# VH-VL binders against q0aze0, part 72

Target 1, 268 residues: q0aze0
Amino acid sequence: MKIILVNNRFKENTEKKAQEIAGQLSALNVEVIIDNGLDEPYAGTVDFIMVLGGDGTMLRAARRYGQRAIPVLGVNMGTVGFLSNIEINELAEYLPLILREEYSLEARMMLEVAVFQQQSLLTRVFCLNELLLRSNSPRMLSFALEISGQKLEPYRGDGLIVSTTTGSTAYSLSAGGPIADPQLDAFIVTPVASHIINKRPLVVSPEREISLHLLEEREAIIGIDGQIKMDFGAENRVLIKRAPHPLLMVNLKAKPFFTSIDRSLQRQ

## First folded at step 23 (VH-VL)

Design SC1
Fold by OpenDDE, last read:
Structure SC1 (fold): chain C 268 residues (1-268), chain A 122 residues (1-122), chain B 113 residues (1-113)
Amino acid sequence: as target 1 above (268 residues)
Amino acid sequence: QVQLVQSGAEVKKPGASVKVSCKGSGYTFTNYWMYWVRQAPGQGLEWIGVINPDSGGTKYNQKFKDRATMTVDKSISTAYMELSRLRSDDTAVYYCARGREHETYLGYFDLWGQGTLVTVSS
Amino acid sequence: DIVMTQSPDSLAVSLGERATINCKSSQSVLYEYDNKNYLTWYQQKPGQPPKLLIYWASYRESGVPDRFSGSGSGTDFTLTISSLQAEDVAVYHCQQYYSTPLTFGQGTKLEIK
């Protein structure tokens, strides 16, 4: 068996824990690769990915490996989030199940985000939570939203979020988006401070495509999962599709989503 | 060994074009953004542009947008930067540099070529 | 464009003494979503390309001695060499990667006094 341990180099405790776990796994004749995000993703074949940390680390892991159809387990290390399945202190208990591949998988839809410069593809990113278009100034943006070739009325506001159902509990939630069942595949299009009062979020079929571009010569930014930043100007276009492959999240322990989200909301 | 190896020094006349090559080795060429940076004698560093070796997508410094052309040949892990309509103030050492950040062109550089001196003189 | 301004342009420091180089950006290079400063430092010796020293304002690249440190946030950043060594003689550059065009400071030449 070969396992990737994904941690965050900037979180020293996760680095140390990764080394420790690697040693333990090696003692069990498991081959281990540690990925702290500094180097390119491991290109070889692996059987399992273990993410050590919080939601942020999971998001990065998803972007790096989500398209490879590898089981991904979130192991929480003392953070609050929705993407971890077990706690670090539970790892020893569940390790035998992992090694025997006795776990269930939950498929989570990811976004395929294509960013264009003029008419050329600049980059393509697969992400688990959301794409954010946001003004880079106190002024509102004017931009075009198109869904499956249907051109909506010009949008004016601070920005727009296109999220997965997984991402519904992330920035989209803060912007007033609906909480979505992670077992549902859909786009959630959430306005960020629209000039139209009570502009409602849209729930869009995963079979559709969403495109965005500015209608003015201004500078904006796009953000992906709150971790990737890019410039966005009049010469840029974004095309959002459902990723061809979902993230396969490992379920070792039952984690009731609705109870968790309800509890989380009570703390806010 | 992870490295970037650039083509040799060039001497050009004003109005001519120059094409500098940069070959990457020891890593997956298409996983890293490739940047071009130049440095005039005794001056600071100046960003020319960036290319995604996988998609071929480019983003240029507006200062060079009409004169610089970045391309890649993935089959040989080589990036190219061509600068046209050369003038004396284009005299500089031109560097290719690998971006550390994989997911965005907004990044810093962890690997540099040895540099290519381009001299423009009548 | 974000303008990067280093100070001083040149600096002479005695061996074993502290060297401090400042870099100021014309606008903040702190990204509010990830709370990171998009600022890096390079060391460049004569006839060589720049070498990465510090990234994200305060993290040392592998192999960089502990005497090098980066600090600051927003618009004001500092590269510090706690105890100058002979091999530290070089030109140091700061660079922002918050937005395009990517821009550098004018460089600071560090010499031994």
Scores: ipSAE 0.927, ipTM 0.954, lowest interface PAE 0.5, mean pLDDT 95
Fold by OpenDDE, last read:
Structure SC1 (fold): chain C 268 residues (1-268), chain A 122 residues (1-122), chain B 113 residues (1-113)
Amino acid sequence: as target 1 above (268 residues)
Amino acid sequence: QVQLVQSGAEVKKPGASVKVSCKGSGYTFTNYWMYWVRQAPGQGLEWIGVINPDSGGTKYNQKFKDRATMTVDKSISTAYMELSRLRSDDTAVYYCARGREHETYLGYFDLWGQGTLVTVSS
Amino acid sequence: DIVMTQSPDSLAVSLGERATINCKSSQSVLYEYDNKNYLTWYQQKPGQPPKLLIYWASYRESGVPDRFSGSGSGTDFTLTISSLQAEDVAVYHCQQYYSTPLTFGQGTKLEIK
């Protein structure tokens, strides 16, 4: 078996833990690759990915490896979040199950975000949570939202979030988006401070495509999973689709989503 | 070993064009954004633009948008930067640089070519 | 465009002494969503390309000696060499990557006094 340990390059304790776990796994004749995010993703074949840290680390791991159909386990290291399945102190307990591949998988839809510069593809990113378009100034943005070729009325506001159901408990939630069952595949389109009072979020079929572009010569930003930042101007377009492959999240420990979300909301 | 190797020094006349090459090795060429930065003698660094070697997508400094052209040949892991309508003030060492951050062009550079001196003189 | 201004332009420091280079951005390079400062430092020796020293304002690149450190947030950043060594003689550059165009400071020449 070959396992990738993904840690957080900004959290030293996760690196140390990764080294420790790597040693333990090696002692069990498991080949281990540690990915701290400083280098390119490991290109070789692997059987399992452990993400050591919090939601942010999971998001990064998802973007790096989510298209490879590899089981991904979130191992929480003391951070409050929704994407970890077990705690670090539980790893020893569940390790035998991991090695025997005795776990269930939960497929989570990811976004395929294509960013265009003029008419050319600038970059394509697969992400687990959301794409954010937001003004970089106190002024509202004017932008066009198109869903499956249907052009909506010009949007005016601070921004817009296109989120997966997984991402519904992330920034979309803060912006007033609905909480979605992560077992459901859908886009959630959440306005950010729209000029239209009580503008409602949209729940959109994963079969549809979402397109965004500015209707004015202004600078904005796009954010992906709260970690990727890009400039967004009149010369740019964003096309959002369902990623061709879902993230395969490992479910070792039962985590009832709806009771968990209630608990989490009470802590905020 | 991981490295960027650039083409040799160039001497050009004003109005001419220059094309500098940058070959990457030791890593997956298409996984890293490639940047071009120049440095005039005794001056600071100036960003020219960036290219996504995978998509071929480019983003230029507006200052160079009409004169600089960035391309890549993925088959040989080589990036190119062509600067046209050269002027004397284009005299500089031109660097290719690899971006550390894979997912965005808003990044910093962890690997640099050795630089290519381009001299523009009549 | 974000303008990066370093200070001083040149600095002479005795061996073993602390060297401090400042970098100011015309606007904040702190991204509120990831709470990271999009600021990096490079070291450039004569005839060589720049070398990455510090990224995300305060993280030291692998292989960079511990005497180098980056600090600051928002618009004010500092590169510190706790104990100057002879091999530290170089030009140091700060760079923002918060937005395009990517911009650099004018550079600071560090010499031994």
Scores: ipSAE 0.930, ipTM 0.956, lowest interface PAE 0.5, mean pLDDT 95
Fold by OpenDDE, fold request of step 26:
Structure SC1 (fold): chain C 268 residues (1-268), chain A 122 residues (1-122), chain B 113 residues (1-113)
Amino acid sequence: as target 1 above (268 residues)
Amino acid sequence: QVQLVQSGAEVKKPGASVKVSCKGSGYTFTNYWMYWVRQAPGQGLEWIGVINPDSGGTKYNQKFKDRATMTVDKSISTAYMELSRLRSDDTAVYYCARGREHETYLGYFDLWGQGTLVTVSS
Amino acid sequence: DIVMTQSPDSLAVSLGERATINCKSSQSVLYEYDNKNYLTWYQQKPGQPPKLLIYWASYRESGVPDRFSGSGSGTDFTLTISSLQAEDVAVYHCQQYYSTPLTFGQGTKLEIK
């Protein structure tokens, strides 16, 4: 068996733990690769990915490896989040199951985000949570939203979020988007401070395509999963689709999503 | 060894064009954005543009008013920067540089070529 | 465009003494969503290309000695060499990558006093 341990190099505790776990796995004749996000993703074939840290680390891991149909396990290391399945102190208990491949998988839809410069593709990114279009100034943006060729009325506001159902509990939530069942595949289109006070979020079929472009000569930003930043101007266009492959999240133990989210929201 | 190797020095007349090459080795060429930066003698660094070697997508500094053209040949892991309508103030060392951030062109550079001196004189 | 201004333009420091170089951006390079400063420092020795020194304002590149440190947030950043060594003679550049065009400071020449 070959396993990638994904950690965050900026979190020293995750680095140390990754080394420790790597040693333990090696002692069990498991090949281990540690990915702290500094270098390019490991290109070789692997059987399993362990993400050590929080939701942010999981998002990065998803972007790096999600298209490869590899089981991904979130191992929480003392953070609050929704993307980890077990705690670090539980790893020893579940390690035998992992090695025997005795676990279930939950498919999570990802986004395919294509950013164009004029008529040329600038970059394409797969992400687990969301794409954010946001004004880079205190002034509202004017932009065009198109869904499967249907051109909506020009939008004015601070921005727009296109999120997966997984991402519904991330930035979309803070912007007033609905909480979605992660087992459901859909786009969630959440306005960010629209000039229309009661502008409602849209729940869109994963079979549709979403396109965005500015209607004015202004500078905006594109944010992906809250970690990737790009400039966005009048010469740019974004095309959002369902990724061709979902992220395969490992379920070693049941996590009551709705109970957890209800508890979380109660504290807010 | 991970490295960027650039083409040799160039001497050009005003109005001419120059094309500098940059070959990457020791890493996956298409996984890193390639940047071009120049430095006039005794001056600071100036960003020219960036190219995604995988998609071929480019973003330029508007200062160059479309005089710069960036391309890549993925088959030989080589990036090219052509600067046309050369003038004396284009005299500089031109660098290719690899971006550390894989997913965005908004990044910093962790690997540099050795530089290519381009001299523009009558 | 974000303008990067370094100070001073040149600096002479005695061996073993502290060297401080400042870099100011015309607007904040702090991204609120990831809470990172999009600021990097390079070291450039004579006849060589720049070398990555500090990234995300405060993280040292691998192989960079501990005497180098980056600090600051928003618009004001500082590169500090706690104890200047002979091999530290170079031009130092700050660069923002918050938005395009990517821009650099004018550079600071550091020499031994």
Scores: ipSAE 0.930, ipTM 0.955, lowest interface PAE 0.4, mean pLDDT 95

Design SC1
Fold by OpenDDE, fold request of step 26:
Structure SC1 (fold): chain C 268 residues (1-268), chain A 122 residues (1-122), chain B 113 residues (1-113)
Amino acid sequence: as target 1 above (268 residues)
Amino acid sequence: QVQLVQSGAEVKKPGASVKVSCKGSGYTFTNYWMYWVRQAPGQGLEWIGVINPDSGGTKYNQKFKDRATMTVDKSISTAYMELSRLRSDDTAVYYCARGREHETYLGYFDLWGQGTLVTVSS
Amino acid sequence: DIVMTQSPDSLAVSLGERATINCKSSQSVLYEYDNKNYLTWYQQKPGQPPKLLIYWASYRESGVPDRFSGSGSGTDFTLTISSLQAEDVAVYHCQQYYSTPLTFGQGTKLEIK
């Protein structure tokens, strides 16, 4: 068995823990690769991915490995989030199950985000939470939203979020988007400070495609999962699709979503 | 073993074009953005543009948009930068550099080529 | 465009002494979503390409001695060499990657006094 331990190089405690766990796994004749995000993703075949940290680390792991159909386990290390399944102090208890591959999987839809420069593909990214388009100034943006070839009325506002159902509890939530059951596959299109008061978010079929571009010569930014930043100008286009493969999240411990989200929201 | 190797020095006349090559080795060529940066004698560094070796997508400094062309040959892990309509103030050492951040072109550079001196003189 | 301004242009410091180089950006290079400063430092010796020293304003690249440190946030950044060594003689460059075009400071030449 070969396992990737994904940690956060900017959090020393996760690195230390990764080393400890690697030692433990090695003692059990498990091959271990530690990925702190510094180098390119491990290209070899692996059986399991363990993410040590919080939601941010999970998002990075998803982007790096999500298209490889590898089980991904979130192990929380004292952070607030929705993407971890067990706590670090529970790992020892569940390790035998992991090694015996006695766990269930939950498929989570990911986004395929294609960013164009003029008419050429600049880059393609798969992400678990969302794409954000936002003004880089105090002024509102004017941009075009198209869904499956249907051109909507020009949008004016600070920005727009296109999120998965998983991402509904992230930035989309802060912008007033609906909380979505992560067992659903859908796009959530949430306005950010629209010029239209009470502009409603859209729940869109995962079979559709969403495209965005600016209608003015202004500087904006796109953000992906709150971790990837790019410039966005009049010469750019974004095309969003459902990713070809979902992220396979490991479910070792029952974690009721709605109870969890209700509790989390009460803390805010 | 991880390195970028650039083509040799060039001497050109004003109005001519120059094409510099940069071969990557020791890593997956398509996983890293490739940047081009130049440095005039005794001056600071100047960003020319960036290319995604996987997609071939490019983003240029507006200053060079009409004169610089970046391309890649993935089969030989080589990036190219061509600069046309050369003038004397284009005299500089031209560097290719690998971006550390894999998912965005807004990044910094962890690996550099040895540089290619391009001299433009009448 | 974000303009990067280093100070001083040149600096002479005695061996074993502290060297401080400043870099100022014309606008903030702090991204509010990830709370990171899109700022890096390079060391360049004569006849060589730049070498990565510091990234994200304060993180030291692997292999870089502990005497090098980066600090600052927003628009004001500092590269510090706690105890100057002979091999530290070089030109140092700051670079922002907050937005395109990517821009560099004019460089600071560090010499031994």
Scores: ipSAE 0.929, ipTM 0.955, lowest interface PAE 0.4, mean pLDDT 95
Fold by ESMFold2, fold request of step 26:
Structure SC1 (fold): chain C 268 residues (1-268), chain A 122 residues (1-122), chain B 113 residues (1-113)
Amino acid sequence: as target 1 above (268 residues)
Amino acid sequence: QVQLVQSGAEVKKPGASVKVSCKGSGYTFTNYWMYWVRQAPGQGLEWIGVINPDSGGTKYNQKFKDRATMTVDKSISTAYMELSRLRSDDTAVYYCARGREHETYLGYFDLWGQGTLVTVSS
Amino acid sequence: DIVMTQSPDSLAVSLGERATINCKSSQSVLYEYDNKNYLTWYQQKPGQPPKLLIYWASYRESGVPDRFSGSGSGTDFTLTISSLQAEDVAVYHCQQYYSTPLTFGQGTKLEIK
């Protein structure tokens, strides 16, 4: 069995803990690849991904490996979040189940984000939580939103968030969007400080295509999962679709979403 | 062994073009943005542009937009930068560099080519 | 365009003493949503390409000696060499990657006094 062990080398003792766990797994004849975020994603075949850390580390793992249909387990190392399943001190208890593949999987919708420079594709990035379009100056943006070719009235304001249901508890929530059940597939479109009357958050079918572009030249940015940043100007357009594959999250331990919302949100 | 190897020094006359190559080895060429940077004698570093080797998509520094053309041949893991209508003040060492951030072109460089001296004189 | 200004243009420091190089950006390079400063320091010796020293303003690249450190946030950044060694004679560059065009400071030449 071959496992990718994802950590964040810039968090306290995460790198040391990853080495300790790799040693334990090696003693059980498990081949371990450590991904600390600085090297390119491991390209070879693996059976399982274990993420050591909080939601931020899971977001990076999802972007790197989510389209490969590999089970991903979140292992919490101190900060309670929405994406971890077990605690680090429980890992030894659950290892036999992991090795025997005795767990269930929960699918989480991801976004496919295509960024264009005029008519040419610049890049594609996958996203677990949200895409943010935001002004990069004190001036508001004027921008167009199209949903499956349907052109909405122009937006004016600070920006827009296009989120998955998983991302409903992230920036979308802070901007006034609803908390959504992560078992639902949907886009949540949340305006950021809109100056146009009746621009409310929208919940949109995952089958739709969402397009954004500026209507006036302004300095703007695209943010992805709060971790990936790009310039966005009048020469750019972004196209957002449901990604071909969901993230397959491992469920070993029951984690009641609705009764734990308050605790998870206290951690930001 | 992860490395970037550039083509050799060039001497050109004003008005000509130059095409510098940069071959990447020891890593997945299409996973990393490729940058071009130059350094004129006694001067600082100047970013020319960036190319996504996977898509072929480019962004240019506006200063070079009308004269620079970046391309890739991913079958041989090689990037190219062509600068046209050369002037004497284009005399510089031209570097290719690999960005560590693979999801965005807003990044820093963990690997540099050895540099290619381009001299423009009549 | 974000203008990067280094100071001083050159300095001479005695072996074993502390060297300090400053870099100032014309606008903040701190991204609110990830709380990272999009600033990097390079070392460049004569006839060589630049070499990565510090990224995200304060993280030391693997293989870079402990005497190198980076600090600062927003618009003001500092590269510090705590105890200067002979091999540290070089030109040092800061670079922002907050927005395109990617821009560098003019460089600071460091010499042994």
Scores: ipSAE 0.862, ipTM 0.921, lowest interface PAE 0.6, mean pLDDT 91
Fold by OpenDDE, look of step 25:
Structure SC1 (fold): chain C 268 residues (1-268), chain A 122 residues (1-122), chain B 113 residues (1-113)
Amino acid sequence: as target 1 above (268 residues)
Amino acid sequence: QVQLVQSGAEVKKPGASVKVSCKGSGYTFTNYWMYWVRQAPGQGLEWIGVINPDSGGTKYNQKFKDRATMTVDKSISTAYMELSRLRSDDTAVYYCARGREHETYLGYFDLWGQGTLVTVSS
Amino acid sequence: DIVMTQSPDSLAVSLGERATINCKSSQSVLYEYDNKNYLTWYQQKPGQPPKLLIYWASYRESGVPDRFSGSGSGTDFTLTISSLQAEDVAVYHCQQYYSTPLTFGQGTKLEIK
């Protein structure tokens, strides 16, 4: 068995823990690769990914490895979030199950975000939470939203969020988006401070495609999962689709989503 | 060994074009954005542009958008930067540099080529 | 464009003494969502390409001696060499990657006094 341990190089405690766990796994004849995000994603075949840290680390891991259909386990290290399944102090208890591959998987839809420069693809990213378009100035943006070829009325506001259901409890929530069942596949399109009063979020089928571009010469930015930043101008276009593959999140410990929402949100 | 190796020095006349190559090795070429930066003698560094070696997508400094062309040949892990309509003030050492951040072109550079001196003189 | 201004242009420091180089950006390079400063420092020795020293304003690149440190946030940043060594003679560059075009400071030449 080969396992990738994903940690956060900016958090020393996760690095230390990764080394410790790696040692333990090696003693059990498990091959371990540690990924702290500094280098390129490990290109070899692996059987399991263990994410040590919080939601941010999980998001990064998802972007790096989500397309590879590898089970991903979130191991919380004392942070508050929605994406970890077990606590670090529970790892020893569940390790035998992991090694025997006795766990269930929960498929979480990811976004495929394509950013274009003029007519050329600049980059493509798979992400677990959301794409954010926002103004880079105190002035509102005017931008076009197109859903499956249907051109909506121009949006005017500070920005827009296109989120997965997983991401519904992230920035979309702060912007007034609905909380979505993570077992549901859908896009959530949440306006950010829309000029139109009562502009409502949209719940969109994952079978549809979402396109964004500016209608004016303004400086904007796009953000992905709150971690990736890009410039966004009139010469750019974003195309959002459902990713071809979901993130396969390991479910070792039952976490009732709806009963834990209040608890989790109160802690944030 | 992880490295970027650039083509040799060039001497050009004003109005001519120059094409500098940069070959990456020791890493997955398509996983890293490739940047071009130049440095005039005794001056600071100036960003020319960036290319995604995987998609071929480019983003240029507006200053060079009409004269610089960046391309890649993925099959040989090589990036190219061509600068046309050369002027004397284009005399500089041209560097290719690998971006540390994989998912965005807004990045910093952890690996540099050795540089290519391009001299433009009448 | 974000203009990066270093100070001083040149600096002479005695061996073993502290060297301080400042870099100011014309606008903030702090991204509020990840709370990171998009600022990098490079060291460049004569005839060589720049070498990465500090990234995200305060994180030291692997292999860089502990005497190098980066600090600051927003628009004001500082590269500090706690105890100057002979091999530290070089030109130092700051660079922002908050937005395009990516821009550099004009460089600071550090010499031994």
Scores: ipSAE 0.917, ipTM 0.949, lowest interface PAE 0.5, mean pLDDT 95

